# Ledger of designs, part 140: miniprotein binders against q96jn8r1131to1294

Target 1, 164 residues: q96jn8r1131to1294
Amino acid sequence: TLEFLENHGKNILLSNGNRTATRVASYNQGIVVINQPLVPQLLVQVRIDFLNRQWTSSLVLGVITCAPERLNFPASACALKRAAWLLRGRGVFHNGLKICEKFGPNLDTCPEGTILGLRLDSSGGLHLHVNGVDQGVAVPDVPQPCHALVDLYGQCEQVTIVNP
Below, E stands for the ipSAE of ESMFold2; O stands for the ipSAE of OpenDDE; V2 stands for 0.75 times the mean of E and O plus 0.25 times the DockQ between their complexes.

## First folded at step 12 (miniprotein)

Design W36 (at its last look DockQ between E and O 0.41; V2 from the best seeds 0.55)
Fold by ESMFold2, look of step 12:
Structure W36 (fold): chain B 164 residues (1-164), chain A 83 residues (1-83)
Amino acid sequence: as target 1 above (164 residues)
Amino acid sequence: SKEEDLFKEAEEFAKLALEMLERGDYMYAAEYYLLAAEEALEAGNPELAFEYARKAIELAKKSGNEELLEEAEELLEKIKEEL
């Protein structure tokens, strides 16, 4: 079953059988990783459970290709300068640098209840799903194995893994 | 070259910092200036790294996050050793 790894940001509390991640302090230190690599046709989905609109920016969603069990995560996903492909706002980032200005909806405006999904297609393309709707290929050629990552940043204080 | 690439990356992080500052996100702005400072230092430009770290300190103060401020101050002290 899909769960968040025990190796996570220091401000994260896991609950609900490790399927719910809550950021319990500050605005960062909220990186979580799904316990299984993405394989073609596996859809990993998280629901945004709780947002604090005090902050301007919200969660980051994406993948890393480093083995996550023993990785020392930075305070924020923006500092992942190696082996990382991330979606923030409408931007796509590779190793911390923007490679696409606009893809899909603005993640900073997604309300509570939004279900965000990641899957890898058979050619290595990374797809974003929003409320069950495929937004297309965000990253066309992601190396495998890769691991789904969420950074509970800023506005985003809780997410839960949900079944498709 | 690697140094030229690192310098370009430092400038890109600084641009991201300015983007976040325009949005009023002082924590992201400070974090991006710290990344810019780290890249500038690795590129062999400690004077530029110092300028970016000073900007990160100012924004960390404005954000009110004490842990971020301590991180920025520690990086500034490390950079001073290379000046």
Scores: ipSAE 0.692, ipTM 0.843, lowest interface PAE 1.2, mean pLDDT 92
Fold by OpenDDE base, look of step 12:
Structure W36 (fold): chain B 164 residues (1-164), chain A 83 residues (1-83)
Amino acid sequence: as target 1 above (164 residues)
Amino acid sequence: SKEEDLFKEAEEFAKLALEMLERGDYMYAAEYYLLAAEEALEAGNPELAFEYARKAIELAKKSGNEELLEEAEELLEKIKEEL
């Protein structure tokens, strides 16, 4: 069963069998990681449950290739400096650096109810899915094993892991 | 060296801050300047850290994010101790 790990950002409260993550304070400290590593053709999805318009920006979605159980999470995903491939807004980032300016829809403008998915293809390409629609390869040749990561940042205050 | 790497990271974060600023995203811009300040401080350059932190404060104010502003101000005070 897909769940968020107990090792998470300080402002996160897990519920619903650790399938729901809620940021209960501030705008940051909201990183969570899904327990099972991504394997080829497995679609991992989260739904945006609640957006708080008090803040700007929104969730960051991506993968890490280090051991998530031992990771000391920074306040925000943008501070991940190693073993991290992230999707933010329309950008793709690797270890804190922007490697692509425009990819897929703008994550900052996804409304509540949006289902975001990550999937590895047979070639190791990381695909973004939005409401079930494959947006293409965001990151080619991602090292394995890797774990899906969500940063409940800014507006995004709650997400839930959902089945395809 | 580690110090050099930290300095480079600080600069990269500052660049990202500017990109966010150009988009009018004051909150994220401030966040990146905070990161830049932290890296600069770790790199042993409190003067540069101070500059970045000040920018973070300014942009945090513009964003209206009180939590972010508080964080930036706390970092600034920490930096001042090393000046």
Scores: ipSAE 0.511, ipTM 0.804, lowest interface PAE 1.1, mean pLDDT 94
ESMFold2 (binder alone), look of step 12: mean pLDDT 90; pTM 0.907

Design W37 (at its last look DockQ between E and O 0.80; V2 from the best seeds 0.81)
Fold by OpenDDE base, look of step 13:
Structure W37 (fold): chain B 164 residues (1-164), chain A 83 residues (1-83)
Amino acid sequence: as target 1 above (164 residues)
Amino acid sequence: SKEEDLFKEAEEFAKLALEMLERGDYMYAAEYYLLAAEEALEAGNPELAFEYARKAIELAKKSGNEEILEEAEELLEKIKEEL
């Protein structure tokens, strides 16, 4: 089953069989990684459970290609300077640098209940899904294996892995 | 060179910090300037690192993140040793 790894940001509390991640302090230190690597045609989805509008920005979604079990997580995903492709707001980032200004919907404005998904296609393209709708290829030719990563940042305080 | 690449990366992080500031996001801005400072220091540019670290400190205070503040202040002290 899909679960979040025990190796996670220091402000994260896992529950519900490690399918729910809650950031219990501050607005950062909230990175979690899904245990199973993304494989072609597998849709991995998380639901935004709770937003705390005290903060700005929201969750970051993406993938890492390094071993997640041994990853030393920085305070936020923006500090991942290697082996990382991230979706934040409407931007796409690679190893900390912005490689695309506008892609898909603005993740910072997704309301509670939004279901966000990641899927690799047969060509290695990373697709973003929003409420079941394929938004297209966010990152072409992602190295494999890779793991889905969620940074519970800012407003986003809780997410749950959900099945398609 | 590696140092040149680090310098460029530092500048990119600083640009990202500025973008965050423009939208009033002190949280990311603080983190980006901290990253920029670290990269600048590693690039052998303590003067630039100093500038970025100071900004990180300021914005960490505004965002209310003690951890970033502490890290930035510690970095600042290290930078001063290189000046």
Scores: ipSAE 0.883, ipTM 0.940, lowest interface PAE 0.6, mean pLDDT 96
Fold by ESMFold2, look of step 12:
Structure W37 (fold): chain B 164 residues (1-164), chain A 83 residues (1-83)
Amino acid sequence: as target 1 above (164 residues)
Amino acid sequence: SKEEDLFKEAEEFAKLALEMLERGDYMYAAEYYLLAAEEALEAGNPELAFEYARKAIELAKKSGNEEILEEAEELLEKIKEEL
């Protein structure tokens, strides 16, 4: 029942019942958002389907706390200057600025087939899952409601929503 | 003040640009210098914005990416109106 929202980056083509997002041009304009807010017990998972290693950096994963249906997305998630908590590489970013140098694995090195998950815990903590394994709390107190976001940046050219 | 906050954020984006440059990621480096330039311009410091935009152009050229280069050149022209 989870799908990528029709409002997305301009280089995205949705397919597979809006469960697969492909970046079909350039290196950015690839922001997609899950169509339902995160709630406790909801694990949103995406599989990395296709990577192009010519680029140095890869996808960004995180949440936004503003309504996404008519939001004008910037070209790249790094320009989300408000209402955003993002994971890039090993860093955690809030509103475009780094707040943690190292958390979890390096997203820039995740291979094709990696399943990345996001969920909120009962305290509002944002957890990253990698191939089913909880990596702990990336952000301790995310305001609700929030929506999961993926930026198909650089290396990452395709992801698919998968069910637990 | 709002201007002091914007100036501080511009410096943080410039630091992120340098981090990306050290990794050889010219596209992120250019994008972060563009963010720094925009913040500096909003902070009322068009001279600093000009320097950040010039760095973004240099890195966009090294990236080989035409879209980010055009964006950086457009911002530089806007900044020149305030020098």
Scores: ipSAE 0.807, ipTM 0.907, lowest interface PAE 0.8, mean pLDDT 92
ESMFold2 (binder alone), look of step 12: mean pLDDT 90; pTM 0.899
OpenDDE base, look of step 12: ipSAE 0.877; ipTM 0.938
ESMFold2, look of step 13: ipSAE 0.748; ipTM 0.884
ESMFold2 (binder alone), look of step 13: mean pLDDT 90; pTM 0.899

Design W38 (at its last look DockQ between E and O 0.81; V2 from the best seeds 0.81)
Fold by ESMFold2, look of step 12:
Order: structure tokens, then C-alpha cells, then sequence
Structure W38 (fold): chain B 164 residues (1-164), chain A 83 residues (1-83)
């Protein structure tokens, strides 16, 4: 069963059979990782449960291509300088640096209840889904194995893994 | 070279910091300046690293994030050892 990995950011509390992650302090230290690697055609989905609009930016979604069980996560996903492909706001980032100015919707404006999904296609392309709708290929050739990552940053205080 | 790559990355992080500052996101702006400082220090340019770290500290004070401010001040002291 898909669950958030017990190795996570310091401000995260896991609940609901480790399918729900809540950031319980501050605005950062909120990185969580799905416990199984993505495989082609597996859709991993999380629902945005709670937002706090006092903050300007919101969650980050993406993948890491290194084994997550023993990683020492930085305070924020923007500091993942290796093995990371991330979607933040309107941009796509590789190892902390922007590689695409606009892809999909602006994650900083997604409301509570939005269901965000990540999927690899058969060519290793990473797709974003928003409320079930495929937004296309964000990253054309992600190394495998990789794990889905969420950074409950700023506005985003809780997400829950949901089945498609 | 590796040093040239690190310097380019420091400049890109500083550019990201400016973008976030222009949008009023002081938290990300400070975080990106701190990343720029780290990269500049690794590139062997402690003077530039000092400049970026000062900006991160200034923004952290403005945002009221004491945890980040402590981290940024620690980096600044490390940079001073290389000046």
C-alpha cells in the first residue's frame, strides 16, 4: 500500500496509516516521500487537505532518484541539489535550478481539495495530473528508480494519499 | 570546470532570489540567497558568498524567521573564516 515514508521532514506528523502528512510547525521542514518507487503507469495521487493562505508559496511536487530511506532532507525541497526533479509554482526545477518557466497550473494557487498526481510514462516521462486531468510531460526522461516527493511548504499544511 | 559550474549555479540561485523578492516572497528569497552563498563559497569566492549571505540575513530579519536567521548567521561566520 502506498504510504508516506517514516523518514521525513522534522515538522511532519504522519497519521491515517501513514497516508496523511501534516506540517505541524513553521513553514518548512515538511518533505515527505512515497514509500514505493514509481513504475510506469502507476498514478500516485495526493489531495490537498489544508492550506494556510498567510504564506505566499505552497507545496512542491516531484521525484527524487536516490534511495530515500536514509536521506538527510534539507529544510526545503529547493535545496535538493542532486537527484531531484521538482514542480514548484509555475516552474520545473532540476537539482534546484529552473529548467522550465511554465508547466501545468500554478501550484501556489491550487485550492483545498485539489488532487495532484504523478505518473511515469513508458519512456520515463514524468506526467502531472490535476483532478484527474493529465497536464502532459513535465520531465522527459527521469532516471529510475525514483520516488514521488511532496514538500508541504508554506501554505500547504496537510496532504493525503488517495487512490485514483 | 567544476568551479565555473558552481559559480554559474550561485548566479542562478541569486537570480531566483531576486524573482522571489520581486513577488514579495521573503522566505524563498532568503533561502535562495543562502543557496547562492553556499555555492559561491564552494566555488572559492568567499567575497561573493559574503555578499549573498548578508542579503539572506537581511531578508530573514525582515521575515521574522529566527530559525533561518540562525542558520544564515552560522554560514556567514564560516564565510568570514575564508576571507
Amino acid sequence: as target 1 above (164 residues)
Amino acid sequence: SKEEDLFKEAEEFAKLALEMLERGDYMYAAEYYLLAAEEALEAGNPELAFEYARKAIELAKESGNEEFLEEAEELLEKIKEEL
Scores: ipSAE 0.783, ipTM 0.897, lowest interface PAE 0.9, mean pLDDT 92
Fold by OpenDDE base, look of step 12:
Structure W38 (fold): chain B 164 residues (1-164), chain A 83 residues (1-83)
Amino acid sequence: as target 1 above (164 residues)
Amino acid sequence: SKEEDLFKEAEEFAKLALEMLERGDYMYAAEYYLLAAEEALEAGNPELAFEYARKAIELAKESGNEEFLEEAEELLEKIKEEL
């Protein structure tokens, strides 16, 4: 069963059998990691449940290749300076630095109800899915094992893991 | 060298901060300046770190995130010790 790990950002409250993450304070400290590592052809999806337009920006999606149980989470995913590949807005980031300017839809403008997915292909390519549509390879070769990461940042205050 | 690499990362984070400012995203701008400050400090450039940290603090005050502001101010104090 896919769940968020108990090791998470300090502003996160888990519910619904740890399948729902809610950021209950401020606009950051909202990083969560999914318990099961990504394996080829496994589609992991989260739904944006609630957006608070008081803030700017929105959730960050990505993967980490370090042990998530021991990770000391920074205030936001952009501060992950190792073992991290992230999708933010339309950009792709690696260890805090931008490696791609434009990829897929703008995550900052995804409305509530949007289902976002991550999937590794047989070649280690990380794919982004949006509402069931494969957007292509965001990261061509991701080290394994890796875990899906969601940063409930800015507007994004709640997400839920959903089955494909 | 490692120091040179850290310095380059600091500059990259500062660039990202500017990009965020251009978009009106003061939250990320503050965070990137803080990252830039940290890297600059590790690179052995406390003067540059100081400048970035000050910018982070300024923007943090506007965001209303007290915890982040505190973190930035603590970093600033650490930087001052190296000046």
Scores: ipSAE 0.834, ipTM 0.925, lowest interface PAE 0.6, mean pLDDT 95
ESMFold2 (binder alone), look of step 12: mean pLDDT 87; pTM 0.861

Design W39 (at its last look DockQ between E and O 0.78; V2 from the best seeds 0.79)
Fold by OpenDDE base, look of step 12:
Structure W39 (fold): chain B 164 residues (1-164), chain A 83 residues (1-83)
Amino acid sequence: as target 1 above (164 residues)
Amino acid sequence: SKEEDLFKEAEEFAKLALEMLERGDYMYAAEYYLLAAEEALEAGNPELAFEYARKAIELAKKSGNEQFLEEAEELLEKIKEEL
C-alpha cells in the first residue's frame, strides 16, 4: 500500500491512513515522501485536493535517491542539494539547480482535482503524468532505488495518494 | 576545490533568487538567498554570506513566514560569529 512516510516536513499532518497530506501552517515545511520506492512501470499518483490562493507557487514533484527515513527535510524541496530531481512550475531541477527551463504543464497552475503521477520506464526515465496523460520523460536516467517526493508548497495545501 | 565549488553554488542560488524576484516570488527568493548564504558561509566567505542572509531576512519578513524568518536570523547570527 502506498502511503506517505511518517518522516515529513514540520507543517504536515497526515491522515486517511497516511494517504493524505495536509500542510497546516505557512507555505512551506511541507515535504512528504511516498513509502514504496519507484519501480519500473509503477505509476504513483497524487491528487491536488486543496489550493489556498493566499500564497503563490504550488506543489513540487520529484524523486530522491537517498534513504527517506533518515532525511532531515529542509523548508522546501528547492533546498535538497543532493540525490534529488524535482519538477517545479515548468522547470526540472537537480540537486537544487535548474537543468531544464520548460517541461510539461506548469505545475503552479494545476487546479484542484488534478492528478499528477510519476513513473519510471524500463530505461530509468522518469515520466510525469497529468490526469492520466503521459507528458514524457522529465529525467532521462534516474538512479534506483528512488522514492517519489511531494512538496506541498505555496498554494498546495493538501494532496492524496490515489490509485491508477 | 570544494571551497570554489561551494562559492559557485552560492552564486547559482543567488541567481535563482533574483529570477524569483523578477517574477515577484518573494517566498522562493528568500529561500534561495538563504541557501546562497549557507553555501557562501561554507565556502569561507562570511561577508558574502552576510549579504545573502540579510536579503533572505528582508524577504522573509515580506512573506510573513515567521518560522523561516527565525531560521534565517539564526543563520545570520552564525555568520556574524565568522566575521
Scores: ipSAE 0.834, ipTM 0.925, lowest interface PAE 0.6, mean pLDDT 95
Fold by ESMFold2, look of step 12:
Structure W39 (fold): chain B 164 residues (1-164), chain A 83 residues (1-83)
Amino acid sequence: as target 1 above (164 residues)
Amino acid sequence: SKEEDLFKEAEEFAKLALEMLERGDYMYAAEYYLLAAEEALEAGNPELAFEYARKAIELAKKSGNEQFLEEAEELLEKIKEEL
């Protein structure tokens, strides 16, 4: 079963059998990682449970390609300058730097209840799903193994892993 | 070279900081300027790192995040030692 790793951002409280992550302070220190690497048959989905709209930006989704159990997480996923492919707003980022201006919907506007998914295709392409709808390939040829990552940043205060 | 790559990355982080500032996201703007400062310092350009760190501090004060502000001030002090 998919769970968030115990190694996570300092402001995260895990609950619901480690399937729910809540940011309990501030606007950052909210990185969580899914315990199993992505494989082509695996769709990792999280539901946005709670948002605080006083913040400007919202959650980040993506993958890391280094071992997550002993990683010292930065305060925010934007500071992952190595082994990271991230979706923020409408942008795609590799190692902190923008590589695509617009892909998929604007994550900063996704409402509570939105279900966001990540999977690899057979060629190693990273796909974003939004409420069950495949948005296409965000990143071609992501190195394996990789793990799904969520940064409960700004607006996003709680997400829950849901089964596909 | 590694120094040239680090300098280019510092400029890209500063560009991201400006994009977030234009959007009114002072938290991300401050974070990106701090990243730019770190890269500029590692690239061997402490004068540029100082400029970026000062911008990160100014924007962090608008957000009220004391922990981030302390981290940014510590980086600024380290940069001053290499000026």
Scores: ipSAE 0.768, ipTM 0.896, lowest interface PAE 0.9, mean pLDDT 92
ESMFold2 (binder alone), look of step 12: mean pLDDT 89; pTM 0.883

Design W40 (at its last look DockQ between E and O 0.88; V2 from the best seeds 0.82)
Fold by OpenDDE base, look of step 12:
Structure W40 (fold): chain B 164 residues (1-164), chain A 80 residues (1-80)
Amino acid sequence: as target 1 above (164 residues)
Amino acid sequence: EDLFKEAEEFAKLALEMLERGDYMYAAEYYLLAAEEALEAGNPELAFEYARKAIELAKKSGNEEFLEEAEELLEKIKEEL
């Protein structure tokens, strides 16, 4: 069963069998990691449940290749300087630095109810899915094992893991 | 690894965030830039970035972040 790990950002409250993450304070400290590592053809999806318009920006999606159980989470995903590939807005980031300016839909403007997915293909390419539509390879040749990461940042205050 | 270059890249990202009015990320990126600059052995540059981070942290109203930035600033001052 896919769940968020108990090791998470300090502003996160888990519920619904650890399938729902809610950021209950401020706009940051909202990183969560999904328990099972991504394997080829496994589609991991989260739904944006609630947006708080008092803040700017929104959730960050990505993967980490370090052990998530012992990870000391920074206040936001942008501060992950190792073993991290992130999708934010329309950009792709690696270890904090931008490696692609424009990829896929703008995550900052996804409305509530949007379902976002991550999937590794047989070649190790990381795909982004938006409402069931494959947006293509965001990051080629991702090291394995890796875990899906969600940063409930800014407007995004709640997400839930959903089945494909 | 070129830490100085990374510092500049984070500062660049900070500026990009400022251009869109995002003081939250801008502050965070300047803090990252300051950390990298300090580690690169450039406390003067680190000082500059840390000051910017503090300024923006005040604007964003994040007291916890502000405290972190101020602690870094004090650490930087020890290297000046």
Scores: ipSAE 0.855, ipTM 0.931, lowest interface PAE 0.6, mean pLDDT 95
Fold by ESMFold2, look of step 12:
Structure W40 (fold): chain B 164 residues (1-164), chain A 80 residues (1-80)
Amino acid sequence: as target 1 above (164 residues)
Amino acid sequence: EDLFKEAEEFAKLALEMLERGDYMYAAEYYLLAAEEALEAGNPELAFEYARKAIELAKKSGNEEFLEEAEELLEKIKEEL
């Protein structure tokens, strides 16, 4: 069963059998990681449950390619300077630096109820899904093993892992 | 490795976020830029970036981040 890993950002409270993550303070310290690595044909999906629109930016979604169980997470995913491929707003970032100005929808505008998914294709390409619709390859060749990551940043106060 | 380029890239990201009115991300990116500039051996540039991060951190109300930024500024001053 897919769950959020117990090693997470310090402002996160896990509930619902570790399938729901809530940021309970501030605007950051909200990194969570899915407990199983991505493999081809595994679709990891989270639903945005609660947003606080007082903040400008929203969640970050992506993968890390190092073992997550012992990492000391930074306050925000933007500070992951190694082994990280992230989608933020419209951009794609590798190790903190922007490598693509726009890909897929703007994550900062996704409403509550949006289901966001990540999967690897057979070539190691990382795909984003939005409400069941494949948005294409965000990153063409992600090293394996990798784990799906969500940063409950800013607007995003709660997400829940859902089954496809 | 080209640490100086990374400091400039983080500063560019900070400016982009500031233009969008996201001063929280702007502060975080300026702090990253300051760290990279110090590692690249340019403490004067690191000082400039750290001061910008502190100014923006005061607007966010995040006391933990502000403390981190001020600690970095003091470290940078030792290398000026």
Scores: ipSAE 0.756, ipTM 0.891, lowest interface PAE 1.0, mean pLDDT 91
ESMFold2 (binder alone), look of step 12: mean pLDDT 82; pTM 0.794

Design W41 (at its last look DockQ between E and O 0.86; V2 from the best seeds 0.81)
Fold by OpenDDE base, look of step 12:
Structure W41 (fold): chain B 164 residues (1-164), chain A 80 residues (1-80)
Amino acid sequence: as target 1 above (164 residues)
Amino acid sequence: SKEEDLFKEAEEFAKLALEMLERGDYMYAAEYYLLAAEEALEAGNPELAFEYARKAIELAKKSGNEEFLEEAEELLEKIK
């Protein structure tokens, strides 16, 4: 069963069998990691449940290749300086640095109810899915094992893991 | 060298900070300046670290995140 790990950002409250993550304070400290590693053909999806428009920006999606259980989470995903590939806005980031300016839809403008997915293909390419639509390969070769990461940042205050 | 790499990384974070400022995103801008400050400090450039840290503090105040502000201020004190 897919669920968020108990090791998470300090402003996160888990519920619904750890399938729902809610950021209950401020706009950061909201990183969560999904327990099972991504493997080819596994589609991991989260739904944006609630947006607080008093903040700017929104959730970050990505993967980490380090052990998530003992990861010391920074205040935001942008501060992950190793073993991290992230999708933010329309950009792709690796270890904190931008490696692609424009990819897929702007995550900052996804409305509540949007279902965002991550999937590895047989070649190790990381795909972004938006409402079931494959947006293409965001990262061409992701080391395995890797875990899906969600940063409930800014506007995004709640997400829930949903089945494909 | 490692220091050179750290310095370059600091500059990259500072660039990202500026990009966020251009969007009016003080939250990420503050965070990127803090990252830039940390990298600059590790690179052996406390002067640059100080500048970035000050910017982080300024923007942190605007964002209203007290915990982050405290973190930035602690870094500033470490740089001094």
Scores: ipSAE 0.856, ipTM 0.931, lowest interface PAE 0.6, mean pLDDT 95
Fold by ESMFold2, look of step 12:
Structure W41 (fold): chain B 164 residues (1-164), chain A 80 residues (1-80)
Amino acid sequence: as target 1 above (164 residues)
Amino acid sequence: SKEEDLFKEAEEFAKLALEMLERGDYMYAAEYYLLAAEEALEAGNPELAFEYARKAIELAKKSGNEEFLEEAEELLEKIK
């Protein structure tokens, strides 16, 4: 069963059988990781539950390719300088640096209720889904194993894992 | 060389900081300047690291986040 891992950002409280993550303070320290590796054809989905529009930027989605159970997470996912492939706004980032300027919709404008998904294809390509619609390959050939990661940054105060 | 690669990465983080600043996202801008400062220091360029750290501090003050400001000031003290 998909759950958020107990090792998470220090401003996160887990609830709903560890399927809901809430950032309860500040604007950052909200990194959460899905407890099972993202295997080919598994679609991991989260729903945006609550947004605080007083901040400019919103959540980050992506994968980490190192074991997450004992990592010391930085305050924000932008500081993950190794083993990380991230989607922020419309950008794709590898180890903190932008590798693609425009991919998919702007995550900073997704409203409450949006369901965001991550999936590996048979070639190891990372796909973003938005409300069930495949946006294509964001990252070719992601090393495996990898774990899906969400950074409840800025606007994003709560997400819930939902079934595909 | 390793130093030249780290310096280039510092410049890329500074570019990201400027992008965030143009959007009015002072917290991301501050975080990216702090990353740029760390990379510049590791590259052996403490003058550039100081400049980036100072920018991170100024942006953190503008955003009102006192906890981040404390972290940024700690890095600045290490550079000095």
Scores: ipSAE 0.743, ipTM 0.888, lowest interface PAE 1.1, mean pLDDT 91
ESMFold2 (binder alone), look of step 12: mean pLDDT 84; pTM 0.820

Design W42 (at its last look DockQ between E and O 0.90; V2 from the best seeds 0.83)
Fold by ESMFold2, look of step 12:
Structure W42 (fold): chain B 164 residues (1-164), chain A 83 residues (1-83)
Amino acid sequence: as target 1 above (164 residues)
Amino acid sequence: SKEEDLFKEAELFAKLALEMLERGDYMYAAEYYLLAAEEALEAGNPELAFEYARKAIELAKKSGNEEFLEEAEELLEKIKEEL
């Protein structure tokens, strides 16, 4: 069953059987990783539970392709300069640098209750789902194994893993 | 070359910092300027690294994040050793 790893950002508190992550301080140090690698039949979904609108930007969603259990995470996902593909706002980033200006909806505007999903297709393409609707391929060929990552950044203070 | 690639990456991070400033996101702007400073220093351009680090520090003071400010100030001191 899907859980957030105990190796996470220092401002994260896990609860609900490690299926809920809460950022309890500041605006960063909120990286969490899903405990199972993505495989084509697996849809990893999280619900945005709580937003604090004082911040400008919101959560980051994506994948890392290195083993996550012993990684030393940076304060923010934007500083992941290796083995990372990330969705932030409407942009797609590879190893910290923007590779696509506009993909899917703007994550910074997703309200509380939004369910965001990640899955791989059979070609290794990374798909974003929003409230059950496939937004298409964000990244065409992600190396495997990879793990889903959420950075509870800025506005985003709590997410929960939900079943499809 | 490695130095040319690092310099190009520093410029791309600085452009991301400016994008965040346009949106009023001082936290991301500071983080991207710090990344730009790190890359510029590795590229062998401590003058440019100094300017980026100073910008990161200025913006970090607006964010109130003491841990980030400490990190940025440590980088600035490292850069000064190469000036």
Scores: ipSAE 0.771, ipTM 0.895, lowest interface PAE 1.0, mean pLDDT 92
Fold by OpenDDE base, look of step 12:
Structure W42 (fold): chain B 164 residues (1-164), chain A 83 residues (1-83)
Amino acid sequence: as target 1 above (164 residues)
Amino acid sequence: SKEEDLFKEAELFAKLALEMLERGDYMYAAEYYLLAAEEALEAGNPELAFEYARKAIELAKKSGNEEFLEEAEELLEKIKEEL
């Protein structure tokens, strides 16, 4: 089953069989990684459970290609400078640097209840899904194996892994 | 060279910081300036690192994130040793 790894950001509390991640302090230190690597056609989804509008920005969604169980997580995903492809706001980032200005919907404005998904296609393209709708390829030719990563940042204080 | 690449990355992070500031996001701005400072320091430019670190600290104070502020201040002290 899909779960968040025990290796996570300092401000994360896991619950619900490690399927729910809650950031219980501040606005950062909220990175979590899903245990099973993405494989082609597997849709991994998380639901935004709670937004705290005290903060700005929201969750970051993406993948890492390094071993997640040994990763020393930085305070936020933007500081991942290797083996990382991230979706934040409307931008796509690789190893901390922005590689695309506008892609898909603005993750910063997704309301509670939004279901966000990641899926690799047969060509290694990473797709973003929003409420079940394929938004297209966010990152082409992602190295495998890779793991889905969620940064509970800013407004986003809780997410839950949901089945398709 | 590696040093040149690090310097370029520092500038790119600083650029991202500015973009965040323009949209009123002081949290990410602080973090990007910290990243910029780290890269600048590694690039052998402690003067530039110092400038970025100061900006990071300034913005970090607004966030109330003491842990992050401490990290930024520690970096600043490290930078000062190389000035």
Scores: ipSAE 0.848, ipTM 0.928, lowest interface PAE 0.6, mean pLDDT 96
ESMFold2 (binder alone), look of step 12: mean pLDDT 89; pTM 0.884

